VHH binders against PH domain-containing protein DDB_G0287875. Designs and how they scored, part 14

Target 1, 92 residues: PH domain-containing protein DDB_G0287875, of Dictyostelium discoideum (Social amoeba) (q1zxe2r132to223)
Amino acid sequence: SKGKSGWLLRKRPGRYDKLYSVSKADKYLRLYENEDTDNDPLYELSLENSIIELKQDLHLQLTLGNSERYIFTHESESEIVSWAQELQATMN
Key: E = the ipSAE of ESMFold2; O = the ipSAE of OpenDDE; V2 = 0.75 times the mean of E and O plus 0.25 times the DockQ between their complexes.

## First folded at step 14 (VHH; framework vhh_surovatamig_d1)

Design x6 (from p1 with S103Y; at its last look DockQ between E and O 0.11; V2 from the best seeds 0.00; counts 0 for: pae E 9.8 > 2, placed apart)
Fold by OpenDDE, look of step 14:
Structure x6 (fold): chain B 92 residues (1-92), chain A 120 residues (1-120)
Amino acid sequence: as target 1 above (92 residues)
Amino acid sequence: EVQLVESGGGLVQPGGSLRLSCAASGFTFSDYWMSWVRQAPGKGLEWVAYIKQRGSEKDYVDSVKGRFTISRDNAKKSLYLQMNSLRAEDTAVYYCARDEFDYSGWFDYRGQGTLVTVSS
């Protein structure tokens, strides 16, 4: 896959953060405050040696190589599935 | 067996400080998010703060921002909560909690708790 971009909801204790997310072939997931990706990302997540799991409650769990965890969801079931597939493809 | 043991609670005056500790055992401490939660008398359980595995990210409930600091020592399998500028409304039993993001909640284990009483 050549990448995917779109909105994701990051789940944290007490809140959800709506983040514009960009996955690229360089095996990074970058999270932005808005669609202006010319700005510095809020997060730059290396997908190398990472594990993704799509849970039954439609939350995507991303565990990075350093054991840091990120949890995402989306209003659309099809989108969260699409993201899971995209990230998995990127990791391979 | 997963165990979390809190300590450091006590009676303090308003404006005072207290440092809570949590000793973890029975699991790979460094692999988990950790949180502090509290329960005030007659109220429900409230999330207070969390810290990620390497301490690279922290967050707090709004009412404690600027006053409380969460930290961890993975080598010692310990979680800490530095509480400054304490207020009467901070009175509660404080629990150390292992975070597990599931459909039912934020954590799967918590300790017996330690009582913090803020009173003049």
Scores: ipSAE 0.391, ipTM 0.729, lowest interface PAE 1.5, mean pLDDT 92
Fold by ESMFold2, look of step 16:
Structure x6 (fold): chain B 92 residues (1-92), chain A 120 residues (1-120)
Amino acid sequence: as target 1 above (92 residues)
Amino acid sequence: EVQLVESGGGLVQPGGSLRLSCAASGFTFSDYWMSWVRQAPGKGLEWVAYIKQRGSEKDYVDSVKGRFTISRDNAKKSLYLQMNSLRAEDTAVYYCARDEFDYSGWFDYRGQGTLVTVSS
């Protein structure tokens, strides 16, 4: 895919955290505290052998090859759908 | 092997203070958000606080805001909870948790916990 960056809401116990999310089509999803991507990402998630599921409630569930699970959403339906498409395209 | 060892609990009177510590090993501590969770006698597990990897972003359950402070020292692989103005309702076993899963509210709390008892 062409890559994508933008804000996502990551589901945590009792809260959502806003993370600046970057895909560069290199089989990684990088999550930053803010748009300053010159800093190291808070998370660098390998998409190798991962499973991506867009649920009916518009939560994007990412299960990594090591079984770690990350849940994302966005207030815009089109944006979270675009993220699901981007992550699926960068896998494999 | 991931290990989390809590310490610093004890018996304290209402209004008192305690500082909890958690020694982490077996993983790259600085890669993870860390949390304190607690379980009161006969109750389910309650999230207390989290802190992001660099320590600048943190938050608390409403019932402890203004009284508890979470902190971390990545060089020492240690997590802390400063508890002030303690109340009887804070009585619980406190666990240090690596924040690994969040869809179902799951935390990796493998330690034995440290008991905090707030009573006259």
Scores: ipSAE 0.005, ipTM 0.180, lowest interface PAE 9.8, mean pLDDT 83
ESMFold2, look of step 14: ipSAE 0.000; ipTM 0.086
ESMFold2 (binder alone), look of step 14: mean pLDDT 85; pTM 0.869
ESMFold2 (binder alone), look of step 16: mean pLDDT 85; pTM 0.868
OpenDDE, look of step 16: ipSAE 0.020; ipTM 0.305

## First folded at step 16 (VHH; framework vhh_surovatamig_d1)

Design y1 (from e1 with D54R; at its last look DockQ between E and O 0.15; V2 from the best seeds 0.00; counts 0 for: pae E 8.1 > 2, placed apart)
Fold by ESMFold2, look of step 16:
Structure y1 (fold): chain B 92 residues (1-92), chain A 120 residues (1-120)
Amino acid sequence: as target 1 above (92 residues)
Amino acid sequence: EVQLVESGGGLVQPGGSLRLSCAASGFTFSDYWMSWVRQAPGKGLEWVATIKQRGSEKDYVDSVKGRFTISRDNAKKSLYLQMNSLRAEDTAVYYCARDYYDSSGYFDYRGQGTLVTVSS
């Protein structure tokens, strides 16, 4: 895994929110309110024992080891595919 | 198990106020964004407001901005909605929601709802 950072849309009931997302190939996905990553992330998600699925509608579903789910997408098809590849790589 | 219990609904006149409460249990409340959603008679669910974990970051649907205030008390595991200047179109069942699908993958956690009726 090379790491990756960028904006993702997180699915919410009836809407999406933008989160600045960072993978550092350390088996975590960190989600920030904005690009200022010197602040604490809103979420620090452990990818250990997680399942990552890219659905046909190009929503990326992350199911954590504690069964919590996070669903992401992006307006660019190539970008969400790239994120799926990055998260799968950092898990291995 | 996750539980969300709404209260505070009732019948009010147009221009009146109500304060909704939601008691949460079965999860670490302070780790989650929380939302209010509503369902008007015969309609689908509409998102109303969301508040982030620390309580200072809030967002609202345009139709309630300036009239509704979402807040939370992490120590009491409680979520609130102060509704002012109520209008007939605010009539709905209001649900407290956790922004996470349950173990089946695609369903929101919601309480039973509390009915708000705005009528003369």
Scores: ipSAE 0.013, ipTM 0.205, lowest interface PAE 8.1, mean pLDDT 84
Fold by OpenDDE, look of step 16:
Structure y1 (fold): chain B 92 residues (1-92), chain A 120 residues (1-120)
Amino acid sequence: as target 1 above (92 residues)
Amino acid sequence: EVQLVESGGGLVQPGGSLRLSCAASGFTFSDYWMSWVRQAPGKGLEWVATIKQRGSEKDYVDSVKGRFTISRDNAKKSLYLQMNSLRAEDTAVYYCARDYYDSSGYFDYRGQGTLVTVSS
């Protein structure tokens, strides 16, 4: 996969953090503070051996190979579905 | 069976410190976010802190930032809450909780709690 770029909402207890997200063919999900991807990402998550689950309430649960879990959503339900598909495709 | 057992509560003076512990069993402790929540007298449950699986990421409610520290020992299947500079408003039953999720206060399991009373 060529990858996808756009915004994701990282779900935190009591809040959401808006992050600019980039997936690439190298099987990493990179999260940035803003659209300026020239800077170092806040997070660089290996998707190797990860599990992506789209839950019934349309939040995306990403469990990394090291068992770390991330929860994402989006203002647009279609976008969170798109992200789930993109991440799954990236992993394949 | 999932079990969470809190300990370490007690009476402490304002400005004092207390360390809570939670012993977990019945599940793969290291796979889950763990949280502390509390319920003050006459109030609802309030989220206090969350720590992710490896302990590298932590979150706190604003009112305890800089005073409380959540930590975990996955080998011991234990969760901790170091509480410093305690205030009267910190008085509550403190619960160990598994997988606190969002602002709705969702978590699938919590212990019976340990009472923390901050009073002069």
Scores: ipSAE 0.015, ipTM 0.311, lowest interface PAE 7.3, mean pLDDT 86
ESMFold2 (binder alone), look of step 16: mean pLDDT 84; pTM 0.860

Design y2 (from x3 with S54R E100Y F101Y T102D Y103S; at its last look DockQ between E and O 0.03; V2 from the best seeds 0.00; counts 0 for: pae E 18.6 > 2, placed apart)
Fold by ESMFold2, look of step 16:
Structure y2 (fold): chain B 92 residues (1-92), chain A 120 residues (1-120)
Amino acid sequence: as target 1 above (92 residues)
Amino acid sequence: EVQLVESGGGLVQPGGSLRLSCAASGFTFSDYWMSWVRQAPGKGLEWVAYIKQRGSEKDYVDSVKGRFTISRDNAKKSLYLQMNSLRAEDTAVYYCARDYYDSSGWFDYRGQGTLVTVSS
């Protein structure tokens, strides 16, 4: 895949966390505190054996191989759809 | 089929404590995050707390931090909520939920609920 980076909102109980998200061809989704990706990511999520689902309310659900779930959204419908397409392409 | 059954609700005075339980069946309990959500009379659902699969990672809505403790026992397929220092505003039906999505009404599964009433 050609990769993608940008801000995503990670759904938590009662709040959203804004994370700078980076996907590359190595089958990882890395989540950073800010755009300075030279720092270590806050989360490094393996897409291997994961399931990615874009729900009707435009929340993107990532279920990792260890069954952990991460839920993302974005204020822009086109942006969250593009992220779903990127992550699905990266897994394949 | 997935089933979640809450218990342990009741009437308690302000400042009191109560422990809620949730019995899970029909799925591999240890594979899922679990949450407590609540609904005060005439209001929408509010997420209270979540706990990840191994129980070490958890968080709470700000209004209950320091007073409520979520826990789980994967061997017993059970989820718990220890509620201390209860206040009138904690009065609600409390639900055990398998997944948290958002307040838009999307839920994976939840039980029938157990009523907690905090009144003097």
Scores: ipSAE 0.011, ipTM 0.210, lowest interface PAE 9.3, mean pLDDT 83
Fold by OpenDDE, look of step 16:
Structure y2 (fold): chain B 92 residues (1-92), chain A 120 residues (1-120)
Amino acid sequence: as target 1 above (92 residues)
Amino acid sequence: EVQLVESGGGLVQPGGSLRLSCAASGFTFSDYWMSWVRQAPGKGLEWVAYIKQRGSEKDYVDSVKGRFTISRDNAKKSLYLQMNSLRAEDTAVYYCARDYYDSSGWFDYRGQGTLVTVSS
């Protein structure tokens, strides 16, 4: 995969944060406040040695190599599945 | 083209009830969770409730908990909001939204809204 861009919801206690997400061939997931990716990302997550799991409730669990955990979802069921596939493909 | 059309708004007395409807088209309705948001006069947009794809998971803004019920009919591509025990502070334009309300107030898609006025 050459990467994917679009919105994701990061699940936090009691809330969701909407973030513009970009995956690239460099095996990073970058999260931005908006679609202007010329700015510095809010988060730059290395996918190296990471684990991606799609849970039964359609939440994507990303565990980084440093054991940090991120939980993502999307308003669209198909989109969260798509993101899971994309991220896995990017890691391979 | 994504379309959301609200209906059911009107004038009601405090303590009254109202049921809002939203007709969705132009996308796979059952694939998305849906929300109601509202805008009171002179105030910004406020998220009210969401319901996920299967309808089993819901959440509400605290001020409407116990009074409002969100529901959906995926076969009819419709979203509903049952509003009971209405208060003056519930007066607002209510919007059906496919997208999630974030801290910036950004929505991907919402309808033109339906006005709910609660007044004695």
Scores: ipSAE 0.159, ipTM 0.586, lowest interface PAE 2.9, mean pLDDT 89
ESMFold2 (binder alone), look of step 16: mean pLDDT 83; pTM 0.847
ESMFold2, look of step 18: ipSAE 0.000; ipTM 0.082
ESMFold2 (binder alone), look of step 18: mean pLDDT 83; pTM 0.845
OpenDDE, look of step 18: ipSAE 0.020; ipTM 0.450

Design y3 (from x6 with E100Y Y103S; at its last look DockQ between E and O 0.04; V2 from the best seeds 0.00; counts 0 for: pae E 7.6 > 2, placed apart)
Fold by ESMFold2, look of step 16:
Structure y3 (fold): chain B 92 residues (1-92), chain A 120 residues (1-120)
Amino acid sequence: as target 1 above (92 residues)
Amino acid sequence: EVQLVESGGGLVQPGGSLRLSCAASGFTFSDYWMSWVRQAPGKGLEWVAYIKQRGSEKDYVDSVKGRFTISRDNAKKSLYLQMNSLRAEDTAVYYCARDYFDSSGWFDYRGQGTLVTVSS
């Protein structure tokens, strides 16, 4: 995996939050408030022992090793597919 | 603290009707999608229906479409499920859930449930 960064929509109860998302191929997904990644991320999600599933409605579901669930999507179908491929690759 | 309290379950004959209610507290009810989910004895959770914040957009699992109606009253902070033409396969504990629930079991909060038994 080369890494990937870009905006994702994180599904929250009843809404979506727009988060700048960064994969550095170190088995973490970091979620930032904006593109200034020199600041601390809002979330650092360990992909170790996680499950990544791209659902038929093109929502990407990440289930962490501690059973926490994060659901993402994007306006572009090709972009959410590309994120699924990136996160699968960083786990290999 | 978020609370969701379901009521209206009971024993009913096939072909009968029930109306389930859910009283919500501890959050701004009108900001959230709401769902009904159900769990038959010894089975996993099944999403039944969702309704968006204003109540105009809603959808149902195919097996209940045309028989069940989800609705909400934001002023009363209440969610409802009108269940008509009930079948034995509808027997389950029904839960009110905050947010969209898909087949993967994802939701934010749910209540304690109310039991619906459909039996001759």
Scores: ipSAE 0.013, ipTM 0.189, lowest interface PAE 7.6, mean pLDDT 84
Fold by OpenDDE, look of step 16:
Order: structure tokens, then C-alpha cells, then sequence
Structure y3 (fold): chain B 92 residues (1-92), chain A 120 residues (1-120)
């Protein structure tokens, strides 16, 4: 599917990294440093058996099948909701 | 109740090594990222290192890269920090920390800390 820029991944307390995210039909979420997807992704996350949760404060928690947890947010609240829906659809 | 108990601090000379340990209880240790943070005298809390649940991903504050190594043993519910080539500026109380997020934002559970003093 289409990539989206501007996602913030929690790395450590008080620090977020901006990423370009791409979800594909293979049920992987790939995170890149920028829109250049010819490079290796920084993260390649299997969405199999994963749980995506939109929290009430509009951050996303992705828990992978191996229990790894990723926290995402975005500058745009509408993008957060939209992406949550998109990821959920991709996971189904 | 979440409990984190640090140990291994002490006085060391510059260039020396020290290994910190953290014993965790009261939660599913293997489900959480764990971090070390530190507070030097007269300074605020500084993040030092984190390790993800399975230990495959780690990161460090720039000033300790190449010198410190974070690791964990999920079976023992333990977090470790191997500190090599210690410097005076590494002097601080070191805390074992677990992040959590709620509607108010990011918060940390942390232990009471263990003092590391690097001095000649």
C-alpha cells in the first residue's frame, strides 16, 4: 500500500524518531528513515498475530506476535485514526 | 506491585569497569522494554540505554556508546548494565526503569537506584 510520512516511533523516554511507514499485502509493516524505500528498512515488523490498539490519548500500540511492543504517534490526529484503521484492515 | 531493585554500584577508578544488576518483580518482565537511566549530582535524569523484550534491539546515549552494554535475562527477570572504561562524568545514581504509557503520557517505573562513583 501507500507509504506515509511523519510517524513517530518511541525509542526512549522523551525521544521519538520520525519514520516513513509502508504496509503491504504481505502483512509486514516496514519503517524507513525517509521516503526512499530502495534502502533497507530500519524496521520490518510482522503483523501476523499482532495487536494494534488505538489508545484514548491517540497513540498507537502495536504488539507483535513475539510480544515486542511498538508505540506510534503522529502530528495529525486524523492520520493516527486513519492509520489504525488501515493497519487493522491489513492485519485481517 | 512493580518493583525494581538495582545493585552493583560502588567506587571505581577512571578506566575501571562495573556491572550493574536489576531484579524485577510484580510484572511480566519479558513483555516490556527496559532501560537504564542515571542522575548525576546536580543534574536531571538522563536516559542511558534501552533494550527491547527479546534483547535483539538496543540503543544507548551517545556518551556511553562503545563503553556500556545493556543486557537482560528474562528467565531471571533481570536487567544488566556492563560499564567499561568508566569516566568521571559517569558518576551518578543509576536506575533500572520500565516505561509505561497512559492517557497522561509516558511514565517510568524505576528503582531506588545504585550509586556509581568514578574517581581517582
Amino acid sequence: as target 1 above (92 residues)
Amino acid sequence: EVQLVESGGGLVQPGGSLRLSCAASGFTFSDYWMSWVRQAPGKGLEWVAYIKQRGSEKDYVDSVKGRFTISRDNAKKSLYLQMNSLRAEDTAVYYCARDYFDSSGWFDYRGQGTLVTVSS
Scores: ipSAE 0.016, ipTM 0.311, lowest interface PAE 6.7, mean pLDDT 85
ESMFold2 (binder alone), look of step 16: mean pLDDT 84; pTM 0.854

Design y4 (at its last look DockQ between E and O 0.15; V2 from the best seeds 0.00; counts 0 for: pae E 6.8 > 2, placed apart)
Fold by ESMFold2, look of step 16:
Structure y4 (fold): chain B 92 residues (1-92), chain A 118 residues (1-118)
Amino acid sequence: as target 1 above (92 residues)
Amino acid sequence: EVQLVESGGGLVQPGGSLRLSCAASGFTFSDYWMSWVRQAPGKGLEWVAYIKQRGSEKDYVDSVKGRFTISRDNAKKSLYLQMNSLRAEDTAVYYCARDEFGDWFDYRGQGTLVTVSS
């Protein structure tokens, strides 16, 4: 894994939030309000002992070691597939 | 089987307060995000609020922010909605729902009616 950054849609009940997402192959996924990653991330998610599943509807489900669940998607199928591959590779 | 039972609805004046409760059974309550959703007369379902498994994150539809507070007690398998500064547009049947990311039709209670009227 060489890392990846880009916008993802985080699914919440009744809406999606657009978050700038960064993986640096350090087993964290960081979610930012915008592309200015010099600011603190809104979320810093540890991928240790997490489960990553790409569902049939092309939503990427991340279940963390503490059982918290995050759902992501993208309008581009190739982009969400690429994110699934990146996060899976970062964990291994 | 999954059961969710809402209570605490009633008739209140504008500006008043009401506290809704939801008792859950038939599933591991602490494993799920929970939501309140509502349905105004003649309208579709509208998401109101959610809360994560341990309460670490919660959020609200913009129209109720600052007025409503969602909370949960995992030991009692209960979900709550404190509603303050109620307005006529808050009139609806309120449902407690096990959150499946916008798919509330499969796992929700019978609802409790909140009527806000002068």
Scores: ipSAE 0.014, ipTM 0.339, lowest interface PAE 6.8, mean pLDDT 86
Fold by OpenDDE, look of step 16:
Structure y4 (fold): chain B 92 residues (1-92), chain A 118 residues (1-118)
Amino acid sequence: as target 1 above (92 residues)
Amino acid sequence: EVQLVESGGGLVQPGGSLRLSCAASGFTFSDYWMSWVRQAPGKGLEWVAYIKQRGSEKDYVDSVKGRFTISRDNAKKSLYLQMNSLRAEDTAVYYCARDEFGDWFDYRGQGTLVTVSS
């Protein structure tokens, strides 16, 4: 899947990192510092048995199979919805 | 039905103290992170503090650190915010919010107004 820029991963309430997100058919979500995906990802998250939930205020909650939870957001509602759809498709 | 009802707001002088309370109902209170958020006049919602289910973990927005203390009583299904050394910039409507992560919440109360003015 094609990567998306401008995603914010919450590290703590009110604090986010802007990341480049890439989901692939191997059912992993990889988060990079920028669009240079030749570098090692900052995060590599298995999407197997994960749950995605679109919440209010444009945040996406991802709960992994191991119960780890991540919060993503985007400035654009359409983008966060699109991202959610992409992840869901990857998970299926 | 999920309900959150804030109380304790009012007018206080700078340097004063105030304690906000929130009564929760309609859900298993102890299963959720709880947050206080606030909205100052002409500004958007700002996260203030969160407390995890058991109350052992808390965090605050930088501007209130050392002055505000969030706490909860799961038996009473209540959330509290002790506000000390209040400043004019703390003036806002304060909302109790059900939020597992402190920023985005699915429910909040109607809010209680805190006005800090000389």
Scores: ipSAE 0.023, ipTM 0.323, lowest interface PAE 5.7, mean pLDDT 86
ESMFold2 (binder alone), look of step 16: mean pLDDT 84; pTM 0.869

Design y5 (from x6 with D99V Y103S; at its last look DockQ between E and O 0.19; V2 from the best seeds 0.00; counts 0 for: pae E 13.6 > 2, placed apart)
Fold by OpenDDE, look of step 16:
Structure y5 (fold): chain B 92 residues (1-92), chain A 120 residues (1-120)
Amino acid sequence: as target 1 above (92 residues)
Amino acid sequence: EVQLVESGGGLVQPGGSLRLSCAASGFTFSDYWMSWVRQAPGKGLEWVAYIKQRGSEKDYVDSVKGRFTISRDNAKKSLYLQMNSLRAEDTAVYYCARVEFDSSGWFDYRGQGTLVTVSS
């Protein structure tokens, strides 16, 4: 997969943080504060040996190989589904 | 083009009830979180309630909990706000809003609003 770019909402206690997200063929999900991806990402998450789960309530759980967990959602249902699919494809 | 059209506002006495409606168009309504926000005279915009896509998950600002109920009909592309036990402090322009987030928090794409006035 060539990857996907767009916005994701990272769920935090009592809030959601909107982050510009970029997945690439190098099997990383990189999260930025804004669309300027020339800057260093806030987070660089290795998708290798990670588990991606789309839950029934349509939030995405990403469990990294080091057991760190990230919970993502989107104000658009189709987008969170799309991200789940894209991330899974990127991992393959 | 995204359009949100509110209706149902009016003048009511304290303790009264109103039902607000919002007609949505120009986007896949069932795909988005929806919310009601309000702006009282001389105050800033305040989030009131949100409802997720399937309608089972909702939340409210504390001051309206137990009194207001948000609901949606995805087939009709409509959002509703049942307002019971209205108080003077509920007086505001109420806006239907498609929920969006940024790094600073909630922001909305909202309609022109409908005025709710609670007064004896």
Scores: ipSAE 0.012, ipTM 0.277, lowest interface PAE 9.0, mean pLDDT 87
Fold by ESMFold2, look of step 16:
Structure y5 (fold): chain B 92 residues (1-92), chain A 120 residues (1-120)
Amino acid sequence: as target 1 above (92 residues)
Amino acid sequence: EVQLVESGGGLVQPGGSLRLSCAASGFTFSDYWMSWVRQAPGKGLEWVAYIKQRGSEKDYVDSVKGRFTISRDNAKKSLYLQMNSLRAEDTAVYYCARVEFDSSGWFDYRGQGTLVTVSS
C-alpha cells in the first residue's frame, strides 16, 4: 500500500489519547503527538505478526507480535474502516 | 452558523467550585462529541475533557480527574463542566469546543471562552 496518515483516538483505561498516526510500507505504525512528523514518534509499533480486528463498536484492535494491544477509534465510520484496510494491507 | 457560548466563570478561592455552561447553536448538537479546552495565562491550549454523543462515555486529562465532571443535555443543546476542589493551576480561559479529530487541537469550532480565576 502507499501508506496512510491521519488522526486516531487511542483508547486507554479511563482515557483517550489523540495521536497523529502514520503507516508506511516499512510495516510500522508510528504514533505522534502532532502532525509535525519531524519530531520523534511517541510510539513506533511493528506490524510484523500483528493481528488487526475491527470490532462492531467501531474500535480497531491491534495486537502486536509481542502481545501488546492497542485500541483505536474515530468519529467517522469510513475513516476507521479505511485504517483497518490500510493496516491489513501493510502487514501483507 | 456554528455558535458556542460559554458562561459561569469567575473568581474563586482555592478549594471552591464552579459550574461552566455552554450553549450550542447552528448544528445538530447531538451528533457530535463535545469537549472543554483551556488556556492558562501565557500558555497554549490544553485539552481538559471530552464527552461522546450520548453522554455515557467521557474522559479527562489526568490533572482534573476526580475533581471535574463533564456532562451534556442534548435536548437543551448544552454542555457543562462541574469543577470542584479548584486549584490555582486551574486558572485559565475555558472554551467549549466541538470535537473534530482531523483538525489540529482536536476541534473545529470553539466559543469565546469564560475566565476562571482561582486565587487566594
Scores: ipSAE 0.000, ipTM 0.142, lowest interface PAE 13.6, mean pLDDT 85
ESMFold2 (binder alone), look of step 16: mean pLDDT 85; pTM 0.862

Design y6 (at its last look DockQ between E and O 0.05; V2 from the best seeds 0.00; counts 0 for: pae E 14.1 > 2, placed apart)
Fold by OpenDDE, look of step 16:
Structure y6 (fold): chain B 92 residues (1-92), chain A 118 residues (1-118)
Amino acid sequence: as target 1 above (92 residues)
Amino acid sequence: EVQLVESGGGLVQPGGSLRLSCAASGFTFSDYWMSWVRQAPGKGLEWVAYIKQSGSEKDYVDSVKGRFTISRDNAKKSLYLQMNSLRAEDTAVYYCARDYFGSWFDYRGQGTLVTVSS
């Protein structure tokens, strides 16, 4: 399945978690420890019934259907925007 | 009022070094993660480096790893970016940015221009 791959920074209390992310047409966002996506993902997030919000400071807020919230940033402003668009497209 | 004031920018030759400083005021500096971000001409903002409150944790954008070093002095409420082996692609306005959980950063300074050119 076609998808977007790249690093994201997940905001955690008191830290950043750098994760390699993959979004695919199956409407899942998978987060990996590294670029080796042949391994099991650390997280597999269903995007069904989720809400994606690109905030003013260009962080991506992902609220899943179960109300879990993830806050992501990227090294590049353009990339976080691209991620937001890609995830939204994946959800549609 | 939160204030971040960058300094130390200038014109340098490729391979040169520069040290940026950021003076913070109006908040408890030691309570926040701090970052450097930059914006090259015609490009969007790019995150460069961050440093944890205690300085025990740092990370960098891949393109500057091994060349740049972020540091802080909480007593002086100051953030630093040592830039070595500068490249043309490092040319940008560099901003000191205060991190805030739930956002990328909530405050940044006016920036200091770094131009790397022969």
Scores: ipSAE 0.016, ipTM 0.332, lowest interface PAE 5.8, mean pLDDT 85
Fold by ESMFold2, look of step 16:
Structure y6 (fold): chain B 92 residues (1-92), chain A 118 residues (1-118)
Amino acid sequence: as target 1 above (92 residues)
Amino acid sequence: EVQLVESGGGLVQPGGSLRLSCAASGFTFSDYWMSWVRQAPGKGLEWVAYIKQSGSEKDYVDSVKGRFTISRDNAKKSLYLQMNSLRAEDTAVYYCARDYFGSWFDYRGQGTLVTVSS
């Protein structure tokens, strides 16, 4: 894993939340309100024992070890694919 | 900035045809599903049709099936709605929208008014 940062859209009923997402290859995905990552993240998701699936509709589904489920997408197909690859690499 | 600009509306008689266009800018058009949505006078917003990124997969609200055809041209960043056999109940302001995989619509234009009246 090389690490990755960038914006992702997190799916909510009837809307998407735009979150600045950071992977540092430490088995966490951190989600921030904006690019100022010196602040605390809004979410710090442990990837330990997680399952990552890229669906045919280009939604990235992350199921955490505690069974919580997070669904992401992006305006760019190549970007969401790259995020799926990054998160899978981080868990290896 | 993301912009969606609708055009092609007007006054048409029942049974007539009209073609709506939407010019998109400020985002990667080919990465999105696109939709047409409409708002009749005094009513809420109604989804009309969507088209996926490649243009091969489409669907419509039942009331327009067989009469309307959605299409897109990714090279021109344009979305279209061919409306045939128009009826009075099709009278509405039509908006094009980015479609977030069926869960959310993002429309930003002023829309284009279609009036179907004898």
Scores: ipSAE 0.000, ipTM 0.112, lowest interface PAE 14.1, mean pLDDT 85
ESMFold2 (binder alone), look of step 16: mean pLDDT 89; pTM 0.900

